Miniprotein binders against q56419. Designs and how they scored, part 8

Target 1, 326 residues: q56419
Amino acid sequence: MEGRTLEEVQEEVFKRHGVLVPKKELEDLAKALEEAGLLLTEKVEARLKEEEEKLKRERPMRLAGLSYPEGEREARAFLEAFRASYPGEGEEARVLLMPHLEPSRVPEVYGAALAALEKTPPPERIYLVGVAHRPLKEKAAALPVPFQTPFGPALPDLPALQALDALLPFELFNTPLAFREEHSLELPLFFLKGRFPEARVLPLLVARRSPELGEALKVVLRDFPGLLVLAVDLSHVGPRFGDTPLTRTLAEEARRRDLGFLERLAEGEPEAALAFLGANPTRIDGVEVVASLLPLLRERKGKVLAHRLDLEAPTLSAVGAGTLVL

## First folded at step 13 (miniprotein)

Design ea11
Fold by ESMFold2, fold request of step 15:
Structure ea11 (fold): chain B 326 residues (1-326), chain A 116 residues (1-116)
Amino acid sequence: as target 1 above (326 residues)
Amino acid sequence: GDLIERLEELAEEVIEYLEEHGEEELAEEIEEQIEDIIEALKSGDTESAIHILTELAETIARVLHRLGAPYELLYKVAKLLARVSEAARELGDEELFRRAWEAAIKAYDLARELLE
C-alpha cells in the first residue's frame, strides 16, 4: 500500500468497483505480502551463502558459450581467429594493459594483446588486475582458487597471494561473491590461459584507489616475478552511461581522452596520465587500477598497440578499449 | 577498533609461542606492553600507541626469527605493521608511516628467510 491507510484503500476500491472489501481481508493481504517478501529475502540470502561457499573452492566459467566457446578445440580456434584479426607484431611485455569488453566488439584489440603475449616469455605467474563491478569490503580483493577455463583450470599462485596478503593493511580474501560474475577477470583470463597454460594466476580486483596495493605488489614482484596485466576498459560515453546521445564531438573527445591516457602511460608517466583525465569526464574505468599501481608503472616505457572506441548502436553509446605494452 | 582486535589475536599467538619456547619473561613483558598499547588506543592516544607498537612489533619479529618460528607468524607481524603504517598515514604522521612500512617489509623478509 503506497503510503495509504487500509481505510483509504478500502474506500478507493469501493468507489471504483462498487465492492466494500472488509478491512480484515485487506489486513490479511498486507500480512501475506509482507511474509512473501520476507520469504523471498531468505531464499536469496541462502542462495548467496551457498554460492559464496562454492566460490571458496573454485570459480566456474560463466561466459562460456556466450563470449567464448565452451569446448577446448573451439576455444583454441577462437584464439587463433582473434590473433589473426590484428595484422601487426607485438612486443615483449612486463606489463600489459588489455580490455575486458566483450571480445567480439574489439577483436583486433584482443588480437594485439595476443601478439604481445606471443613475444613474451611464458611467465611463472600472472598478476591479473581487474575492475570490480560489484562492491568489495575493501579497496581491493583476491580470490585464491582455481578459475575454470576451456583450457583447464587457471591455478592460483597461493604462495604469492599469501605474501601479498601479508603486506596489506586489509583482508584481501573477504569478498568472494564479488568474483562470481566478474567478467573483467574471466574475459582476459581466457586469452591469457590459452597462451600461457602453465602460468599460475593472482586474480585481483580493484574497487577504489589503493596505493598500498601498489606498494605491496612492488615487494611481492621482487620475490615472485611475473607478468602484470591491467584488465581495464577506457571511455564510457552516451546514454547508457548518463550522457546525451553519442555525437561525433563526444566520440572524438572520448578517443582523445583514451589515446592521451594510453600514450602518457606508454611514456612511463602514470601520474601525468591521471592528471590528463582531470575529473574523468568520459569515465575511463582504468583510473582506479592505474592510481593503485603507480609504483609499478613509473618510468616504464612502452607502446600502444591498438585502440578502438566501439559503438553500441542500440544505446547510442560507446566504450573504448586498448592494448598497451610496457 | 579493528587494529585492537588484530593486535589481540596476534598477541595471543605470539605469547603462547614464546612461553612454549623458554621465553616466559619476554612473553610477560610483551603482554604488559600490549595491554598498555590497547589502553592507549581505546583512550584515543593513537599516535603514541602505534609508535610504541611499531617498536614492539620489530622486537617480536626479530625474536620469532631467532627462535625459528613458523613463517606464518612472521607474516602476521608484517600485516600488523602494514596496518600500523596505514594508521600513521591517516594521522598524517609521515615519519611513522615510512618507518612502519619499512618494518613491515623487514618482518616479511624475515618470514621469507624461514621459508628458504
Scores: ipSAE 0.884, ipTM 0.955, lowest interface PAE 0.5, mean pLDDT 91
Fold by OpenDDE base, fold request of step 15:
Structure ea11 (fold): chain B 326 residues (1-326), chain A 116 residues (1-116)
Amino acid sequence: as target 1 above (326 residues)
Amino acid sequence: GDLIERLEELAEEVIEYLEEHGEEELAEEIEEQIEDIIEALKSGDTESAIHILTELAETIARVLHRLGAPYELLYKVAKLLARVSEAARELGDEELFRRAWEAAIKAYDLARELLE
């Protein structure tokens, strides 16, 4: 309802669904949405302002008790179970591409990431680059505060974040509210913090391709070495994403795109990976992140450890996930 | 517009620092050059303005380093140069882009030296 009248909403529902919803029902819904804090009222604005002020101090867990356990003991058991779901051994990673999808959907893909982390010496810091599923003021953003996890807070590397900001043509520290509910950082961070409890973190979001980010990070990594993590999903196909229900043909195309993308990255050819996707008809989530990090991905050879195209049965849609080490 | 605002903010800080450290003549020269650059930017002579700004910012970074200025101030110079590099790229001037970016890295490196 943002900026729309009840009449406009009524008309839209009628156009889409052929049903004329009574104005009274729309009013009741609007009131319920307002009470739920979904409408931008003074109360919602005040709440958002309060949340923004809290985000100046820390980023609380949002998915604890939902996507992963809140308690540390249970969280450790969760990590072990996910690691066990991947039967293979990992490789040492300088760069790790891993999913940010709901962990229960692709356990073996997260298991492959854990396997890679087992072979990786503990880094001093982790550059965690996620996907912004909400608008950012700039192409990319960082939140320079502790991120809460069941294993304790993931502390920011403030010196490295400051260095990165100094080399960007925009303010890195923007849109703190975009981090509040962003799962693309929270979910990978659970696994990373569980494996590397002492590592500092640079939590980064990319909304749109920023070649400047990759060039800046290349300089910063010289002085502030660490593990680079791309927290990205792959293809998004089916009705939720504007396609017909998942078919064998559509699934095969999604897998072809996902694997072709990952394999080219594994060969150290990120430009070829992007070119292979073209217009990205299967909507690979990680395209803007990879496009931003080209200088860091070039000539790095690695291995695809896992891939899955996971069906969301209620919507007959599917999301691709993969684990790549470089 | 954003570049001008950032330039004005940085100029004020640099000038203040120089005046406080006995470099009043240099501060006046920098102020004059910045005013000229801003005028050029406002008039649409963006390419020439960016070129001069790059050279000036490089000079400022070296002076600040020599004076032992706070590293944060040199980081601001690096960031300005990064902004300048992006402006050059948007204009399609690849040479100026490269020069401004290299200058940004140099200003950053000078800042890092002050931390060691």
Scores: ipSAE 0.863, ipTM 0.947, lowest interface PAE 0.4, mean pLDDT 91
Fold by OpenDDE base, last read:
Structure ea11 (fold): chain B 326 residues (1-326), chain A 116 residues (1-116)
Amino acid sequence: as target 1 above (326 residues)
Amino acid sequence: GDLIERLEELAEEVIEYLEEHGEEELAEEIEEQIEDIIEALKSGDTESAIHILTELAETIARVLHRLGAPYELLYKVAKLLARVSEAARELGDEELFRRAWEAAIKAYDLARELLE
């Protein structure tokens, strides 16, 4: 019971219900509830352990039938519809920044990513760097297992993952449970696997800036060339994120921050992009990922293909999303 | 603490490999040096210890490469050197950081040569 004495509980029950429950009965009930709570905790822990053991073999889909279709035929139609939502043409990508927001919220931004992928030769491997929305034991992590998709499993590049681990000052393969429900990898991977069915994947999460990750990846990319994908969102503004309801002024500031960030990245100036954000008052999601990958982003020029600040009307909040090719 | 543990684990594996491949004298020398490094780390002479450890690990990588050791063992040496580089960075020793990182890359490259 939430910090209350048995006497206080007894008094409260008496006040509310007019019954005096004997102290002994309350003690027995409290003990029984505690025991039940402990049993529930043990059961939850056992289940989490089982899920962790499963994640040693594969990462199942979590958002199939919710965010994207589970069936392959329907999934292909989904890709085509998203591509159609972007009227422009893409450019060849060596680095692709794309969102991980719910696809239905920003279809044209994902469409722009697909347009870029159309102009990109099929890579042997994809370095997919997402944002950890759950705590990691280390600054970054990888899960070296197949990720399930409607197009079949996205298979890990084990040799490249092993090489990457060898060059990191921490254990790369940590916190497997953080990957279980991480949408920042699952949603982009749907589009990537659909476009490049034969590509191996390195699924990476960043919780905090790790300059070491970028330096290690720079070396690994020499021997294991591939497409680098930053799966990041941009500004997060409004009540869900601790702000006042979205106003024109707040939306303009969010857009200014998002576009200013993306444009500086497009100019090959990732440090300038980070500096432009300062304290990051609009909470750009991709900051820690970009800060980790500086060596790979420097001097790479590209183009912003799409941007949207999407309103979540029920919460009067908004999230920025963008597609950048380098 | 973490660095010491990782060093002890790697040392055991390297020493065992060297003993199995007729490099008993070198194994003994490495063991002695590792003990000294650990003692220095425990005593707070971290900078000196990291310098010596970097040189030792570079030497180990070269020897393992020469012997045709499993590439995985050289990857472990590379990882140790990466850890050393990070420790140097945390201490603000930029030169040692760079040296240890370059050594890590070299150990990695030597491992890659064994896979070819």
Scores: ipSAE 0.865, ipTM 0.947, lowest interface PAE 0.4, mean pLDDT 92
Fold by OpenDDE base, last read:
Structure ea11 (fold): chain B 326 residues (1-326), chain A 116 residues (1-116)
Amino acid sequence: as target 1 above (326 residues)
Amino acid sequence: GDLIERLEELAEEVIEYLEEHGEEELAEEIEEQIEDIIEALKSGDTESAIHILTELAETIARVLHRLGAPYELLYKVAKLLARVSEAARELGDEELFRRAWEAAIKAYDLARELLE
C-alpha cells in the first residue's frame, strides 16, 4: 500500500469515488490482492474509476437472472405470477410504499404493489426513492442515467432532476458508485418499468434524513407531477442484525413496529409514525426516507394493502415488508 | 468554505453575463458586494453576510430574469439561495432560513418562466 494506512486508503477512496469501504473489506481485499501480487490501491482505483465512467452512460442490471428473469418474456410471466400472488384489488396511488427485499421472499407484498399500480393512471414520471445501503457524499443522491431492465431502459427525467438539484443545498448528482449495486432501486424498478413502460424515472437514494429533499420535491412536483414511490423495507431482526434468534416475542414486536408505522402513515401522520418508532429498536429500514419526505406524506390518507415478516431460516432472522398506498 | 467557493463561481458567471449584456455598472456593484460578503464570511460575521447575500441573490435573480438570461443561470442562483438557507438554519436563524428558502423558490420560478 505504498506506506498508506487502511484508514488513509479508505478516506482516499471515499474522496475520489464517494464510497466508504469498510475497513474489514479493505483488509480482505488487501490480502486477496497481495496473494494475487496486485498493488491494492492502483488496481482497485483503476477498476472503480472504470466502473464510475460506465455509470455516466447507464446503470446495468446486477440482479437479472438472480432475483428476476433477464429475458422480457420470462420477466412478464414473473410479473403476472407476482400479481397473482396477491388475491386482492389495489387502489389508485399518488404515493406508493413498497419493499426492496428479494422478491421471492415476499411475493404477495410485491403483488399488492402491482395491484395498486393497476388502478393508477400511467404517470409521466416516477420519483423512485430508495435506501442507500452504501455511504453517500451527501444526505441524498440521484443518478441521471438510464437504468437497464428486462423491459428496456428506464430513462431519467433530466428536466425534473435538474429542477430538483436547483432547490437542494447540496449537489444532487453525487456518489455514482453507490448506485452500482443498490438493490433498493433495481428491484422496485423492475415492477415499475414492467407496469409503466413509458414513464420517466427519477432514481433517488437517501442515506440520511434530508428534510430539504422533501421541501424541494414538493416544489418540483408542482411543475413535474408524477408517482412518488418509497422503496423501503421494514423491521430487520435476528442474528444477522445483532439480535438473538427469532422468537415469537421478537416477531410480535417486529410486526407491532411495522404495522404501527404503516398505520400512522396511512392516517397521514408521518411524524407520529417516526415518533412511534423512537430509537427504532427493530431497525425499520425506511425511517430516513420517510423522515426526508414528510411534506409529501402529511395529511395524505391511504391504506395498508399488505404486510409480511419473512423468516430467513438459515440465519433465524426476519425482515418486514409492506405495501402502502396514499 | 464550500459556500464561499460556490459564491465565487456564481459571481464570476453572473458578472460575465452582465458585462456581455451592457450592464457593466451593475456588474461592478455586484462584484463589490460579493467581495464584502466574502470578507464578512471569512471574518466570522456569518449572520450579516448571509442576510446580505440573500438580498443580493434575490436581486440578481430578478435582473437575470429581466434580461432574459439562460434559465440555467437562474437555477444556479436558486441553488445558492438553497445553500444560504441551510447555512441560516445551521446558525439557528429561522427567519433568515425561511427568507432564503422563499427566495430560492422565487429564483426557481423565474427560471421556469424563461422556459415557457
Scores: ipSAE 0.865, ipTM 0.948, lowest interface PAE 0.4, mean pLDDT 91

Design ea11
Fold by OpenDDE base, fold request of step 21:
Structure ea11 (fold): chain B 326 residues (1-326), chain A 116 residues (1-116)
Amino acid sequence: as target 1 above (326 residues)
Amino acid sequence: GDLIERLEELAEEVIEYLEEHGEEELAEEIEEQIEDIIEALKSGDTESAIHILTELAETIARVLHRLGAPYELLYKVAKLLARVSEAARELGDEELFRRAWEAAIKAYDLARELLE
C-alpha cells in the first residue's frame, strides 16, 4: 500500500465495512505487519535486503517442522510412509510431473512420484521447474544457490544454469526474494533430494509462459542431461478461488479438466492439453509451466500414475494434484 | 532501449578484447558498425538494424572462438543473439527470428567447444 496515512486507512475501512477501527488498533496492526515483514517500512526494507543478501549464499528451509520433518531420520521415515501410501509400481521417468501441494493433503500422489523415482536411474542433475506464486521481474527465474533440506544441501548446477542463461533473451538470475518462501520448489525438492542425494539441481520458477525457456532448455539438455521435473498443482476450485462452495458438479468438472489435461500430456500432445483447457475455468496451476516447456513434452508418451482432488473442508474449496511420468 | 544498452555493454567488452589481442583494425570496424546499428535502432529502422546486428554478432562469435576468447564472452554474444531473436519475433519477422535463434545456438556451441 503506497503512503496512505492511518487516517485514510481508517476511513476506507469505515466506508467499506461500517466499522470505525481505533487508530491505536491500526497502529498495532501496522506494527505487527511490519514485524511480520508484510509492510514496506525502512525496517522491513532493511530486513528484506538482509534476506536478499543471505539468498546469495543459500536458501534455508521454510517448511521444515511444518510440512515435513527437520531431522534426517524422521525425514527418511516420512519418505517411506509416503511411498507406502501408493500401492502401485512406478515407471522410469525422463520427465516427472508431480504436485507441490501440502504433502499431507495428497500422500498417495507424492507416493506415486516416489514410486517413479525408484525406477529412475540416479540423474546427474534435476531441472526442477516450479510455479511462481509471487511476481517475477522476468517470465522465469533461477536461484543459483544451495537449497537446504533435511538430507543436506541441494547444490546448484552452475555450469548448466550459466548455459541456460546464455540462451535466454532475459536475465535468468532475477527476483531472488521470490524463492525465499516458494513452496513449489521446496516441497518437491524434499522428495527429490531424499531419493537422489548426489544430484545437482536447477531450481527454476515460471511466472508467465516463456516459449524461449523450453527452446533454451532443449539445447542445454543435450549438453547437460538430467531429469526434468514439473512441480505443478492442477485445478483450484471453491470459495478461496472465487467459486461457489464445492458441489458434485464442480468437483466432476475439476476432475475432468485435470485428467483430460494429464492424459493429453501422457499422449505426448502438450498443445492439445493446453487447448483442452481453453480459458482454464478451473484454474489449473501448471498451465504456464507446461506452455513454457512444449519442446520438451512433445512426442513423449507416458502414464498418469495418480490423481486426487483434495477437499479443504474449512473453506469448502478443493485443489487437484497429479503424478505423470513421461 | 534495453537491447541498445546490452549491445553497448557487449561492444565495449568485445572491442577491448580485440584491441588487447592484436585485432585493432577489426575492433575499429566493429565499433563503426555498432554505431550504425544503434543509430538505426534509434531512428526506428529496427528490421534492418536487427538483420545487420545478427550478421555482425555471428562474425564476432567466430572471431572470438578463433582467438580462444573466454567462453563467457561468447555466452554474452549468444545472449545478445537470443535478445535479437525475441525482438524479431515481436516485430512478426519469423525468418529473422529463426536466423537469430540459430545464430545464438551457434555462438553457444562455439563457447562450448572452448570448454572441451
Scores: ipSAE 0.864, ipTM 0.947, lowest interface PAE 0.4, mean pLDDT 91
Fold by ESMFold2, fold request of step 21:
Structure ea11 (fold): chain B 326 residues (1-326), chain A 116 residues (1-116)
Amino acid sequence: as target 1 above (326 residues)
Amino acid sequence: GDLIERLEELAEEVIEYLEEHGEEELAEEIEEQIEDIIEALKSGDTESAIHILTELAETIARVLHRLGAPYELLYKVAKLLARVSEAARELGDEELFRRAWEAAIKAYDLARELLE
């Protein structure tokens, strides 16, 4: 009842259906609907608290059997098949940009990431920075628990996470539920854990530009050296993302934006990369992460190893993915 | 609001530590200064309050380090200074923003020394 009196509702029912419903019966119906809504809210809240409690201990696999195999032996074979999808050689990375798009859509892009990891000395820890697809209470967040993978648990680097939290003007461990379904961490982590089984992980999400995160990470990396991974996708174009149906012109624009962004990052010019995007008309996913991590990207030159703008035929849309080593 | 709550929480822990370790005179002095800072924050004298808070937090960090306090307490001082730095940024006080950030790093470094 959208602000109408019971008499107004009663009159409307009578005009439409020829039945005069007693006011008391309308009152009973309204009360029952309110109670049903309250019960649904209580049920949802109880389920969310249960999920939050579980996430205080570990983050389970959500995409095993969907995006990658659940069993370790099959997972290793899967990882090797992805490496084979990229016929080139990688280069050593201190910073790796890789996608979080469904792996089967961009196999050579993930393969390029594996080629880079092949040339990279095993790090003590990995700073894995994804894109929050659910709201965070703050600009960024972490979840200091093991993330399950087919290769065993990816253990958190608790000392490094504590150190990072100490240098932030907000509580780093602020939104556990945002990690529950976050594929921007889970999908890259499968590949990273498979290649670096001994590395600990700092699982980080960025929701909004956080310059303080980049400055804090610069200090923490001094004491806790490791591999920095930006787990981001590139352009998102087409009707699924609010555009007209994908045309060759829109696809060429998206590809140009993706490559121009990556190439400027590869020259050690992250501010220029962001400026190149302007209003970000093709909705490159990695902007908030790059904008947060500027101190870690400046003056670091490298190479774009792979790029693909992948078509979603059913939606006439496309998503870009790339691999960059710095 | 948030800065006041974080300051009150840290102050309680710092004062308790100092009292338990024979520094009652310092604890009393620090408590008085913290109360003055909180009153200034509540009255809207935010920029002057966070200037004073930065200096007090630097002193607290040095005292805690001298006493061999748990490194976690120094991490909390560093975090408070990171919050002060953000507050200064929001006020447009560039000099305090940089000073508070440098102080946060220093408190962090002191905490790291205690770990080693």
Scores: ipSAE 0.881, ipTM 0.953, lowest interface PAE 0.5, mean pLDDT 91
Fold by ESMFold2, look of step 20:
Structure ea11 (fold): chain B 326 residues (1-326), chain A 116 residues (1-116)
Amino acid sequence: as target 1 above (326 residues)
Amino acid sequence: GDLIERLEELAEEVIEYLEEHGEEELAEEIEEQIEDIIEALKSGDTESAIHILTELAETIARVLHRLGAPYELLYKVAKLLARVSEAARELGDEELFRRAWEAAIKAYDLARELLE
């Protein structure tokens, strides 16, 4: 009975049902509901604490059987099918931009990422930078635990994560629960672990642009070289995202924004890429990650390997995905 | 603020380490400077306080490195300097931001030397 006095409740019951319920009976009911609510709150809090403690030890697969196969043999075949969806050759990557959109929606874009990985010497570690879809306590976070995959656990690079944390003005290990359902790490990781089974991983999330993250990573990469992966999607347009239904004009604008952004990144001009988007009217997902990682993207030239603006017919909306090597 | 709390926590560890390793006079000197820095921060003299803190933290890093301290303690000094550099950036003082960030990297590099 939030926002109401017991007298107001009593009066309402009398008006609706013609019965005057004694105030003590209403007080007893209110107390019972309060106690039940407190018990439910305590139960929910206990469950969240239990899940948080589990996440401090490992991050289990959440999308096996939904977005990719759960068995290793089937997962291997799945990777091969995705590679086959991209008919081209890749390029060696020191930085790879790839999507985190549902893989079956953009198979050739993930295939292009696999083609790039084929040309990339196996790294000792992968800096996997996704987009936080749940709030973080800070601008960015990491979870220093094994991430389970059909190809075995992706082990954390604990020395590199510790070094990174030492150069940040905030605690890097700050929001374990944000990783529980975070597909922007899990989906790219499936492809990365499948191709580089021995690489350790730094699983990182960005919620808000963090220039300090990029500066710290520049120092850490000097001592702990590896593959930098930006696991980001591009434009989000249509009613699902607050627009009118997708039109040819809106789709053309989204594609133009996606490709203009990627092309400027490929020219080694990440500040120009961000400036090109202005207020980001098509809601390109990757801006906070790129804005965080400027020191690692400047002067690094490369190539756009693939792009797709994928239509969500039921929602009359679309999401862009791309593959960029630097 | 939060910087004061982080400084107090690091100071306790550094002073305890120095005292345990025969550097009692240096520990007292550092403690006095930290108290002065905290008073300046509490009085709102933040920019001057973090200038002095940057210099003190660099000295602490060199002393800890000379003594062969655990690299984790030097990582904590680097992290404090990263917090100082962020405070300078929030104040809009780009020169102090750069100075404190360079000091953070130096403390980090000293920690890395102890690991090897």
Scores: ipSAE 0.885, ipTM 0.955, lowest interface PAE 0.5, mean pLDDT 91
Fold by ESMFold2, last read:
Structure ea11 (fold): chain B 326 residues (1-326), chain A 116 residues (1-116)
Amino acid sequence: as target 1 above (326 residues)
Amino acid sequence: GDLIERLEELAEEVIEYLEEHGEEELAEEIEEQIEDIIEALKSGDTESAIHILTELAETIARVLHRLGAPYELLYKVAKLLARVSEAARELGDEELFRRAWEAAIKAYDLARELLE
């Protein structure tokens, strides 16, 4: 009925069934449908408001039993299995880049992150920077509440979050609902909390390049030292992402782009890493995170520990993931 | 705009604090300057207004620190200066952008001194 006149609807019913429905009956039906749609909209809005209020107190696990075990003992065994999937040793990290892709798809990449954490002194706090998959009201956001994990709650570093907010030209605590289902925080946090059970967390999301975030974090890290984690994925190629079916050529391009990006970051050249991607033809995830954090990445040399371009047979697509220490 | 509303909110808190702590003459001077700044912002004379606001906010931060104000109030001064810095960047005034950001860090550092 939207965009069509009642006469047009009446004519279509007549042509299809040979029955002329009076205009009054069509008008009554249209009114009833509009009223039903309004009631559904109000119910959805009420539910969202309830969820937002809950998120002002805590952020519950959404992926327990799906992406990682719910019970603490099983979760610890899960961590050990992932560590075992990476045959190498890590390096101490002041900055860690790790994926947020489903862990079972890239076990050795998460294993490399665990290997790096083994070499990293337990930090007082972790600056966990993910990629917003839902719109934010601002370029970036935080949620200053406990995030539940199988290892207990990851407590927010409220003093550091307050300090960060004080140096931003926008309200940092701006979009609680964006955190409700945000796997780019939940999946890395499982591994980080499992290795650093005493660390507090600054759970941050970036939606769009925010150079002010990087400048503010540079000041806050001076006073609140900790581990900076970029929780990002790499190339996204294939039909799920708007390409033709995955070919060897497209996969080779994606791998080349992923490794070239990571290697330039490892040389302490984040601007060169971004420039290398140009228009970002393989849709490397996390470009906005890197572009926001330039002051924290410049001149910081490190090492690429792992990379995988994981194939999705059902969708003829692939997603890249990597582990980088700086 | 948003800067005007944030400035009005901060001004109310700062003026009240100064009056409660024996700085009535300074509170009156600051109130008058803030009114002039707000009028300039409303008239679209934004660049000159944020130059003046930067200097005033630096003075406010030093006074609040001297008086031992709640550190949260100094954080609000720092945040206002971060908003001024962003406004300067949007205008293409790179000198003021850096000056206001430097002032934001100074206000933040003063807040940190009071908190510790």
Scores: ipSAE 0.883, ipTM 0.955, lowest interface PAE 0.5, mean pLDDT 91

